# Miniprotein binders against q9zu90: the designs that were tried, part 19

Target 1, 292 residues: q9zu90
Amino acid sequence: MKTELEEEEEEEWRSVHEVLLIVLPYLHSLFELLSMIRVSRSLRDAIRDETALWTKLVIEPPLSSRLTDDILSEFSSKSAGKLKTLILRQCLMVTNKGLRRVVDANPLITKIIVPGCSGLTPEGIMECVESLSKNNHKLETLHINGVNGFTKQHLSALYTYLSSEGTIDLEVCPKCDEVRMIPSCSRESCNQKQRKCRGCWLCIPRCAECAVCLVGSDTESQEAACGNDDVLCLECWLVLPKCRFCNKPYCTNHSSRRHEIAITDAASRPSFECEACYYRAGTNPYEVDYQI
Short names: E, the ipSAE of ESMFold2; O, the ipSAE of OpenDDE; V2, 0.75 times the mean of E and O plus 0.25 times the DockQ between their complexes.

## First folded at step 10 (miniprotein)

Design j1 (at its last look DockQ between E and O 0.25; V2 from the best seeds 0.00; counts 0 for: pae E 2.0 > 1.5)
Fold by OpenDDE base, look of step 10:
Structure j1 (fold): chain B 292 residues (1-292), chain A 100 residues (1-100)
Amino acid sequence: as target 1 above (292 residues)
Amino acid sequence: TDQERINDYMQEANELQDEGNYELAVLMFFLAILISREHNDKTMVAQIYNRLATLFSQMGNHELAIWWYMFALDVATELGDQETIQDVRDELERIKSQHE
């Protein structure tokens, strides 16, 4: 006879398990999954045994900087060869060898999204695509923006394996003839295939926040604290929080770079210090030592 | 309504948290997140992230708390939600001070 306590524990666990089964298919990232795993042993055991949950692997910041080839292999192995979607955003430590190992173990991958993975090379990507193209399998999505060194020859070679236009997020820029991502323009008047603003981020200045082109005499651009010559349109600049010292905002993608200033006064607007100002601690241009 | 469901899940999660049933509390917060994301309600998402961070802090999972607070801060900053930004900053400072 189960004790009343054991029956209550079983009932509680049933409830947890039922809700868990509802939530798990809709998790967006590995971080969310790891968060659940770290709550309790029971949740960890339940998640570990569900191989179907591991058919999509999404690693994004802040975990991206800590992801090694070995860790990637560990998590990808949980799919038991059934991985379909691999998303690695800004995983700087992942190498060609690491990616190849995942691909070789998971021949049914249809989506590879590895933007900002600077440890990868065009040759490494090509080897992976070639491997996946065996046995009449086709990769459906390949996002490789931020992987440096792609040439026209590499793109041409990739398209021999990839049958559909739009599978790759890189194009030949019509302005500079280099292989880069060609952003869409959020401006309604620019929503045509032959838009004048069609070009890479180096050729066509764009708002780092809304991707509107800043082409034309009437488009004032504002500098962002993000660096890398990131600029903002006036509309986005007006609404974004600005550094207390230099009045430059970060775009949303770089908001984590803000150094928050503890405001003791409840009436004061939350302010931050940008990274550049933070490290320039001695040169607050607005601290006028009014030592009169 | 979906908003009512979100509120119900949030309320239940809070009650479960108070009772020390952290497993089910976490799951209830995630249910609320799922519905909020479906409706592209970033304000609610930021709030839930903040509550999850608080829960993890109470559980002694300070590292998780910090990460979830940072996510809340990022979303709240995107939205210009000054109240949430300040709340998250205060909590991050508190955690920092306790671990120095």
Scores: ipSAE 0.687, ipTM 0.902, lowest interface PAE 0.8, mean pLDDT 87
Fold by ESMFold2, look of step 10:
Structure j1 (fold): chain B 292 residues (1-292), chain A 100 residues (1-100)
Amino acid sequence: as target 1 above (292 residues)
Amino acid sequence: TDQERINDYMQEANELQDEGNYELAVLMFFLAILISREHNDKTMVAQIYNRLATLFSQMGNHELAIWWYMFALDVATELGDQETIQDVRDELERIKSQHE
């Protein structure tokens, strides 16, 4: 039986406005919005009236690798000062100046999420947060993992600008005394303080998928295909898809590195080759061109 | 089913695009994208990105067409779909040469 939504879609075609209202809440990025406003004047005007979409700017891969300060300025200007959430993931070409311009133009920002933006510095982040603290404004979320050079002094200063429930995704690692992201561990023994696994990714071996610690005789791990000696707990290893040659899986974060194998039998399982096996197999001796 | 809904949206979007009703075509393509993303159907996502690029090219908005082709290319590269990669690259070269 068809669902109520399917019947509605089959019974009569929805008006442009009705379909727009269904689509808008689920758009992933501002680029998708900007694309639609270029379709027609009528669509542009209808989108303009939905102000909720102008409060969040999200730039992620693959677009993030092409984002410069000038392009960021162009995108952010469309918000007309109404941004509340700024998410820039792995935007390597964005600098302190580019970020500061967005922040200065958008004094209502409460969430800054800039993981992997290696063109930013702690000092640049501090200046942006200081600018936002004016007029009793309080920052609620600051995710800065991947920006190099944060010290304990930086963390202390940043917390003076946050709301009482505000969060920063870095803290001081008790093992190496460096400012790092410290993952949570879902193991019951760690939650009950029978096992103390508090430490950054460099200090505590952890599953690359679920972050549970891999310390002690009661933990087993298997090598992931991800590289950098990444490992997986047995539970995650068992459920993740595996390379057909070496039987190593990628974690979910690295799943885009799979070289998928075409499948012509519907009953066959999808398969892939990891990067290491794919490039080694490219010199397969059975693929020889004999010219006569 | 969700696959039937994706197919229906894509068929409707293609027909609307051929008729020049770009407002509804783009919205139908985005309905298909939303469902395809929920199923992690990257092949369908790449196909829809390619259709969006074609739509903007038909409208004469070559800047947006190039960006949507670049999105399609990135997904096709991840999938190892060499035919799609080459087709998209050929189209990108055509657009860039026409606009110097």
Scores: ipSAE 0.398, ipTM 0.785, lowest interface PAE 2.0, mean pLDDT 79
ESMFold2 (binder alone), look of step 10: mean pLDDT 79; pTM 0.726

Design j2 (at its last look DockQ between E and O 0.45; V2 from the best seeds 0.00; counts 0 for: pae E 2.2 > 1.5)
Fold by OpenDDE base, look of step 10:
Structure j2 (fold): chain B 292 residues (1-292), chain A 100 residues (1-100)
Amino acid sequence: as target 1 above (292 residues)
Amino acid sequence: TDQERINDYMQEANELQDEGNYELAVLMFFLAILISREHNDKTMVAQIYNRLATLFSQMGNHELAIWWYRFALDVATELGDQETIQDVRDELERIKSQHE
């Protein structure tokens, strides 16, 4: 006979398990999953044993900087070969070998999204696509923006395996004839396939926040605190938080680069310091005592 | 209403947290997040992230707490939610001071 205590524990666990099953399918990232795993051993065991949860692997900041090929292999193995979606954002330490290992173990992958994974090469991507194209399987989504070195030949070769237009997020830029991402323009008047502002980010200046083209006499651009010569349209610049010292904002994608300033005075507004200003400590004309 | 559901989950999560039932508390917070995301209620998302961070801090998972605070701060900053920004900053400073 179970003790009353054991019965209560079982009932509590049953409740936890029921709610867990509701939540797990809707998690957005590995980080959220790891957050749950770190709560308790019971949650860890429950999540580990649920192989269906591991059919989608999403690794993004802040985990991206810590992801190695071995760690990637460990997490991908939890799917037991049933991985369908692999999303690696800015995973700088992932190599061609690491990605290939995942692909070989998971032949049913339909979506690969690896933006900013600079450790990958076009050749490595090609090998993965070739591997996945075996046995009449087709990759449906391949986002490879940020993987450097793609040529027209690489793109052409990829399309021999990928039958659908729009599978790849890279195109030949009509302005510079280089393989680049060509952003859509958020401006209504530019919402045409043959728009004048069709070009890569190097050829056509765009707002880093809303992707509106900054082409024309009436377009004012503002410099962002983001590296890479990111610019903002006036509308986005006005609403984004700005560095206390240089008055430059980060775009939403780079907001994590803000160094928050502790407010010692209750009357002071929350502010941040951009990375550039932070490292220029001592040359700042604004001597404000702040703790980060 | 969905807002009522969010509030109910948040309340329950807080009660569970007070009782030391961190497992179910975390799950209740995540339920609240799911509904908030469905409705694109970024304000609520920021608040829940902040509460989750606090929960993890109470559990002694300070590293995890810091990450969730950063997420809360990012969303709150985007929205201009000064109250949440200040709350998160205060908590981050508190955590720093405890580990010095």
Scores: ipSAE 0.714, ipTM 0.920, lowest interface PAE 0.7, mean pLDDT 87
Fold by ESMFold2, look of step 10:
Structure j2 (fold): chain B 292 residues (1-292), chain A 100 residues (1-100)
Amino acid sequence: as target 1 above (292 residues)
Amino acid sequence: TDQERINDYMQEANELQDEGNYELAVLMFFLAILISREHNDKTMVAQIYNRLATLFSQMGNHELAIWWYRFALDVATELGDQETIQDVRDELERIKSQHE
């Protein structure tokens, strides 16, 4: 018969297993998985054995900066050929050869999402998609924004390999006739066909935060601190934190550029200076020593 | 409510961390993260990232602690939470000065 100590240890282990089964399906990225693996041998072994976890591989910053073709092959091999979804965000060291190796080993892939992987080319993507189609397999999703050099001819050929419901995140922009990403607009009037705002980021002014179009007599745009002539809709501008000197906000994606001001008063609202005001503080009229 | 669940998970995780039961503590933190992300509660997400960083530091895994502190810093910066920003920067400097 088990001792009281052995029973307590067994009960604690069952409790850990129960929670792990709840958590694992909802982990967002490979980094979270690898962090849990580093906690204990028991978690490492439990995560290693969970097959459903390895049908989707998501690699993004910070891990993406370290991902080589060989490392990618190592992680994808854990799926034992059952990988369905491959998401690589800003994996600059992954090449056409590395992607092809994963695709060849995983013929069931239906989703390839590779934004910002500048080491890939249209030709490499074409080869991967062709390889997947050899057994009447159809790709459902191909997100390739940030891979340079796609032409109309590439786009047309890619669509022959997708399922009838399949999507590619690039299309021919109706305004400039270039192959571009065309953002969706969540503005209610556009959704109800009161305005047609189909066009790429270069052709249609859009809010840098929420992507709604900023065209028409009933819209108002505000300047952002982000640079590159980024603008915001009024709704986003009103809620985003502002530079204490120029009153311009950063969008969420650029919030790391804020130079935060130390809080000495607990009742004070948070404050920051944008890069432009911070690096020009000596010429800011509010910081000049005024003598009478 | 979901807010009460988050608070309960965080309380339990902190107690487990103090006891050295890092396996269950990490899992409770991730349960809290899941609910916090579903409700877009970035303030709570930053707090949990900070607690995870502390947990890995207590375990002696300073490399992971630094990365989780950086995640906490990113979210706190987005929020303009200057108290958290300074606290995280102080912890990052402490760890780097000990292990460089």
Scores: ipSAE 0.411, ipTM 0.797, lowest interface PAE 2.2, mean pLDDT 80
ESMFold2 (binder alone), look of step 10: mean pLDDT 79; pTM 0.728

Design j3 (at its last look DockQ between E and O 0.64; V2 from the best seeds 0.00; counts 0 for: pae E 3.6 > 1.5, SAP 71.259 > 70)
Fold by ESMFold2, look of step 10:
Structure j3 (fold): chain B 292 residues (1-292), chain A 100 residues (1-100)
Amino acid sequence: as target 1 above (292 residues)
Amino acid sequence: TDQERINDYMQEANELQDEGNYELAVLMFFLAILISREHNDKTMVAQIYNRLATLFSQMGNHELAIWWYMFALRVATELGDQETIQDVRDELERIKSQHE
């Protein structure tokens, strides 16, 4: 009957190798592949045979703090020149040389997303883009917010190699005339252009969590624990975890600054103290390091 | 629904893990992750990261287990899921006590 054939097809579909073929094209990063390699020799061998799909490298916190140029080169080499997407978030130890090495070894890269990589410079980025522009190849996405020193001249030069409009995540801010990231706003009145909220983070107050503008009499802002005058919209403030002393939340990006409070009974909700409350509660600056 | 698919993969992965079939268990967990990420279901992603960590711990790869627990902790912290945060911390302390 069909039940026996159905069971055989289900069993064959769920074999280790067949499931691996379904999963591989959709993996988020090479770290996920490297983790699976450690499960067994059989899985490592099957993955090695199917490595043609290693086209995306994603490094984010907390791992990004450990990424050096040499480690980056080792991870990217697993793509065997097939890398198409490179995403490095807050990789402070990666330099122009490290990025250039990856780009030169992977001429098919179409997406470079390097937010907060302060070890990179505009000149280093321009050299990588120029290298990738050979043989009618064009970089489709370049996200470089957090790299210091970009000027209008740099943007103009980059656009000679790239597609127009939207390829680069930096623009000239219409309010301060500086090269900045200009966040999109999901507020309906801004989508309908009923208010003018086009401007950088320094010129337009925005929710630190969701980036909606907080301009106008019909908006409310809530204080965040993040510092630097960061504020939140009410909706984000209500759902984010809050410091037990000052009742201010961190946005998601700054949640690593929480000082978690150890909880040993199951009836208590875990809580945290923000940096300001934690340091006032028992620290002495002469006995502690203020660096992170 | 896709939620039913996630639940089915998770149940199957748990059964396979209990039987010691770690190869297929890890793949079932990753099938669940793919659907959960597509729907931006961070609560489910954190739960699956936690399950992957327990799988690597059962295999004796405590270094990878700690890293997957840290990923789970990061997502649970972003969500304010204090119960998951405490569960992950308990597991991290258990691993440290077994190897110190």
Scores: ipSAE 0.224, ipTM 0.683, lowest interface PAE 3.6, mean pLDDT 78
Fold by OpenDDE base, look of step 10:
Structure j3 (fold): chain B 292 residues (1-292), chain A 100 residues (1-100)
Amino acid sequence: as target 1 above (292 residues)
Amino acid sequence: TDQERINDYMQEANELQDEGNYELAVLMFFLAILISREHNDKTMVAQIYNRLATLFSQMGNHELAIWWYMFALRVATELGDQETIQDVRDELERIKSQHE
């Protein structure tokens, strides 16, 4: 006879298990899985034994900075060779060897998305694609923006293995003839394949927020606090929060750089200081010594 | 309504958290996240991330809490949700001060 305590524990576990089965298929990232694994032994065991959950591996910041080849191999092995989607965003420590190991163990991968993985090379990517192209298998998606060193020859070689247009997120820029990502333009009038604003981010000035081209006499660009010559269209500039001191906004992608100013007055709108102004503290002519 | 469901899951998660049933609390928060994502309600997602971070902090999983706070901060910043941004920053500072 199970003790009343054992019955209560079993009932609690049943409820947890039922909810877990609902949640698990919809988890988006490795981080979410790891979060659950760290809650309890029971959740860990339940997740560990379910290989189907590991068919998609997504690693994004802030975990990206900690991902090594060995850790990547450990998590990819949980799929038991059934990995289909590999997404590694800004994983700087991942090398060609690490990626190759995953690919060799998982011959059915259809999506490789590795933007910003600067530890990878074009040659390493090529070897992976070649490996996956064996036995009539085809890679469907290859996003490699941020992997440096791609040439036209590399791109051409990749397309010998990849039959579909749009599989690769890199193109030859028609303006500078370099291999780069060519952003779409959010402007309705520019929504054509042969648009005049077709070019890489270096050739065509674009709003850092909405990616609209800033080409033409009527396009006023505003400087952003983001640095790197990021500019904003007027419409985005108007709506984005601005630094209290220099009146420059961050784009949404760089908004984490805002230094929030503690508002002592409940009626004052939250204001922030940009990083540049923050580090210039003491030289800010607007530092009113409120030592009254 | 989906909003009612989100609220129900959030309420239940809070109650479970208060009872010390952290496993089920976490799962209830995730249910709320799933519905919120389906509706592209980023504001709610940020709020839930913040609540999850708080839960993990209470569990003593400070590292995990920090990660979830960072995710909350990212989403809240994208939305311009100044209240959530400030709340998350305050909590991060609190955690930092406790470990110094």
Scores: ipSAE 0.669, ipTM 0.896, lowest interface PAE 0.8, mean pLDDT 87
ESMFold2 (binder alone), look of step 10: mean pLDDT 79; pTM 0.732

Design j4 (at its last look DockQ between E and O 0.60; V2 from the best seeds 0.00; counts 0 for: pae E 1.7 > 1.5)
Fold by OpenDDE base, look of step 10:
Structure j4 (fold): chain B 292 residues (1-292), chain A 100 residues (1-100)
Amino acid sequence: as target 1 above (292 residues)
Amino acid sequence: TDQERINDYMQEANELQDEGNYELAVLMFFLAIFISREHNDKTMVAQIYNRLATLFSQMGNHELAIWWYMFALDVATELGDQETIQDVRDELERIKSQHE
């Protein structure tokens, strides 16, 4: 079966408007919408008038750091109360008041994903969930990893409003008894509910790249340049680019920290310098001033 | 094939860009992005982001260009695509120098 997109693509594109109608349903983030709005007046008008486009609000880096409660309210209001999905990734300036305002204006929200929103609190989240639980409405997804301060009591209270297991991305760690995200293990042999490697990131060392557990005598871990005690499995370590000076790789998530070294020789493989080595310039033990 | 479709959209977008039809060019790039994401082709996604950033720069929208270059840089860095990383950095420096 051809996807709806494939079927629509078979038609000769006659106008900007026709193509726009095809594109709009597939826009992923607010950033993409804002990009379209800034292209032309015609695109702006078309997007502005289509309330259906605003039923899902996704704010991700690099826009996350600039999102305030007021800006969030402005964009959430475009849904005219029909917002269903709210995704705020690493929105540090969003407060409990800001989130509550969105929830109160949009009582039909079914999905709240706010990982890394450190301006939120467990109490603020609870108030939002309570508000959404009115009139027999239920929140279906609540991802709150990175919101600090959650206790077992908070989690228990949330589950009184949320009937389905798996709605919340936080669990009580069986190893340390703290409320944290428990990652899945990419190792096939560990793909069981009662796996020995079930635990939070502090209790169970995992590869920062593939999330495989590094539990057991045969699991050699390699240090990453990422800091924060990030480790890599041998398999991931072997394939990742390594710092020219210290031979440590970044995981994919921290690859932006690479300082690329200008390749002077066309035959030399692109190399980078890690942030630590970059700032330690002049103390590189491999810079042998061959001033012989 | 999906790859052929991506290439077709990219080609069309480039032609439209050359003709000065920036609206339709942007839309064609987005179509290419959608297909590339569906196939988890991060390499293609990075390339399209870079091309889209370039388009915005040509349109005089330097702010959008910078943001899309940053996205391209993030994806390219994830992939270890050193060529794209360097290209994007060069363009970012160029834009910076023009606005100083």
Scores: ipSAE 0.694, ipTM 0.902, lowest interface PAE 0.7, mean pLDDT 87
Fold by ESMFold2, look of step 10:
Structure j4 (fold): chain B 292 residues (1-292), chain A 100 residues (1-100)
Amino acid sequence: as target 1 above (292 residues)
Amino acid sequence: TDQERINDYMQEANELQDEGNYELAVLMFFLAIFISREHNDKTMVAQIYNRLATLFSQMGNHELAIWWYMFALDVATELGDQETIQDVRDELERIKSQHE
C-alpha cells in the first residue's frame, strides 16, 4: 500500500524516466553518465537498468589524465562485452596490457581511436587488431596518431585487418617517406587536380588553426602567438582573438595560454595578453618599444 | 525551432534547479546541450556546463562542480567569451579558497 508521498515520487520518477530515455542515446562521454549517477539513487538505478546496451566508450581530457588500465577495464565492463567503439584521447596511463584486456573482452569492436595515447606501442596495437581479426572480423576505423614508432611494415600489416572501406589515420608521407598523418586541405586550388600540398605537417607549411597549406606565392600567413614559428592563414587570423599588445592570436588549441584582461564595462571589446607580452611587461615595463 | 527548444529547456532546468529538483534539472540541461552541440552553438554549451557546475555545487558535490567549471572554462576560453570566463574563474576561486 503506497502513501501519498510515495505516489508523488513515483509520478515524478515516471517523468524523469521519460526524459532519461531521450537523453541516454546522446551521451557523448562516460563522465556525463557518471555525473548523473551522483545526482540520486533513483537516477543511478534507472541508468544502470538502461545502459546495458552501451556500445561506445569515450574518454577525453581532462578526465583522460586519470584513466589507468584498471579503471579502463572497469568502465568497459559496463558494456558487458558489447563494445563497438573505443575512443581514448590522450590517455597517457593506458598501456598495451590495458588496451589488450578491453579488446579481448570486446570482440565486436570495429572502431579504435586512440590519439595521443603515448603509452601504447605499434606492437601493442598490432596484437589488439590481430586478436580482433579472429572469426573473420574486420575493423572499420583505426586512428593511432600520436602512438610512436609506426613503420611502413606496421602500416602494411594493419591494412590487412581493415574492411575494404576501413580507414587508418597514418600513411607514408610522399615528401619525407615517413609514416605520418597527412592533413587534408580545404583550399579550393588544392582540391582540384593540382594537390602539390600532399605531405605531413613537417614537410608542408600549414595554418595552425585549419591546416590549409601555405604554399605558393598567393598565400598569405600571419604569425601566431603559439610559438614554434606557428603561422595562420589570413582567414583564421582575422577571426581569432588577438593579443592587445602584439596583435598575434593563439590558435584554438592553445587558447588556454591567453592572459585574459578583466573588464568592468560591457561595451568594451574583450582582450588578452599573450604569454610573451604578459611576462615581458611584468619584468620590464620600460621596454615597450620592442613589442609595438 | 531548435533555438526555441534550447531556450525552453534552459528555462525549465533553471526553475527546477531553484526548486531543488536536481534529477529533472540535470536531464533538461542535457537536452539543451545535445541540441546546442547539434547546431555547434559552443557559447550555449559553455553556459550549460556552467549551470551544471552550479547545480553540483548546490548539491554539495564540489569535486564534480570543479570538473564542470573546468569544462565550461575550456570552451569559453576557446571562444573568447569573457563573461563566462569571469563567472567561472570567480566560482572556481571561491570553491578553492572556501574548501581548502
Scores: ipSAE 0.416, ipTM 0.790, lowest interface PAE 1.7, mean pLDDT 79
ESMFold2 (binder alone), look of step 10: mean pLDDT 79; pTM 0.732

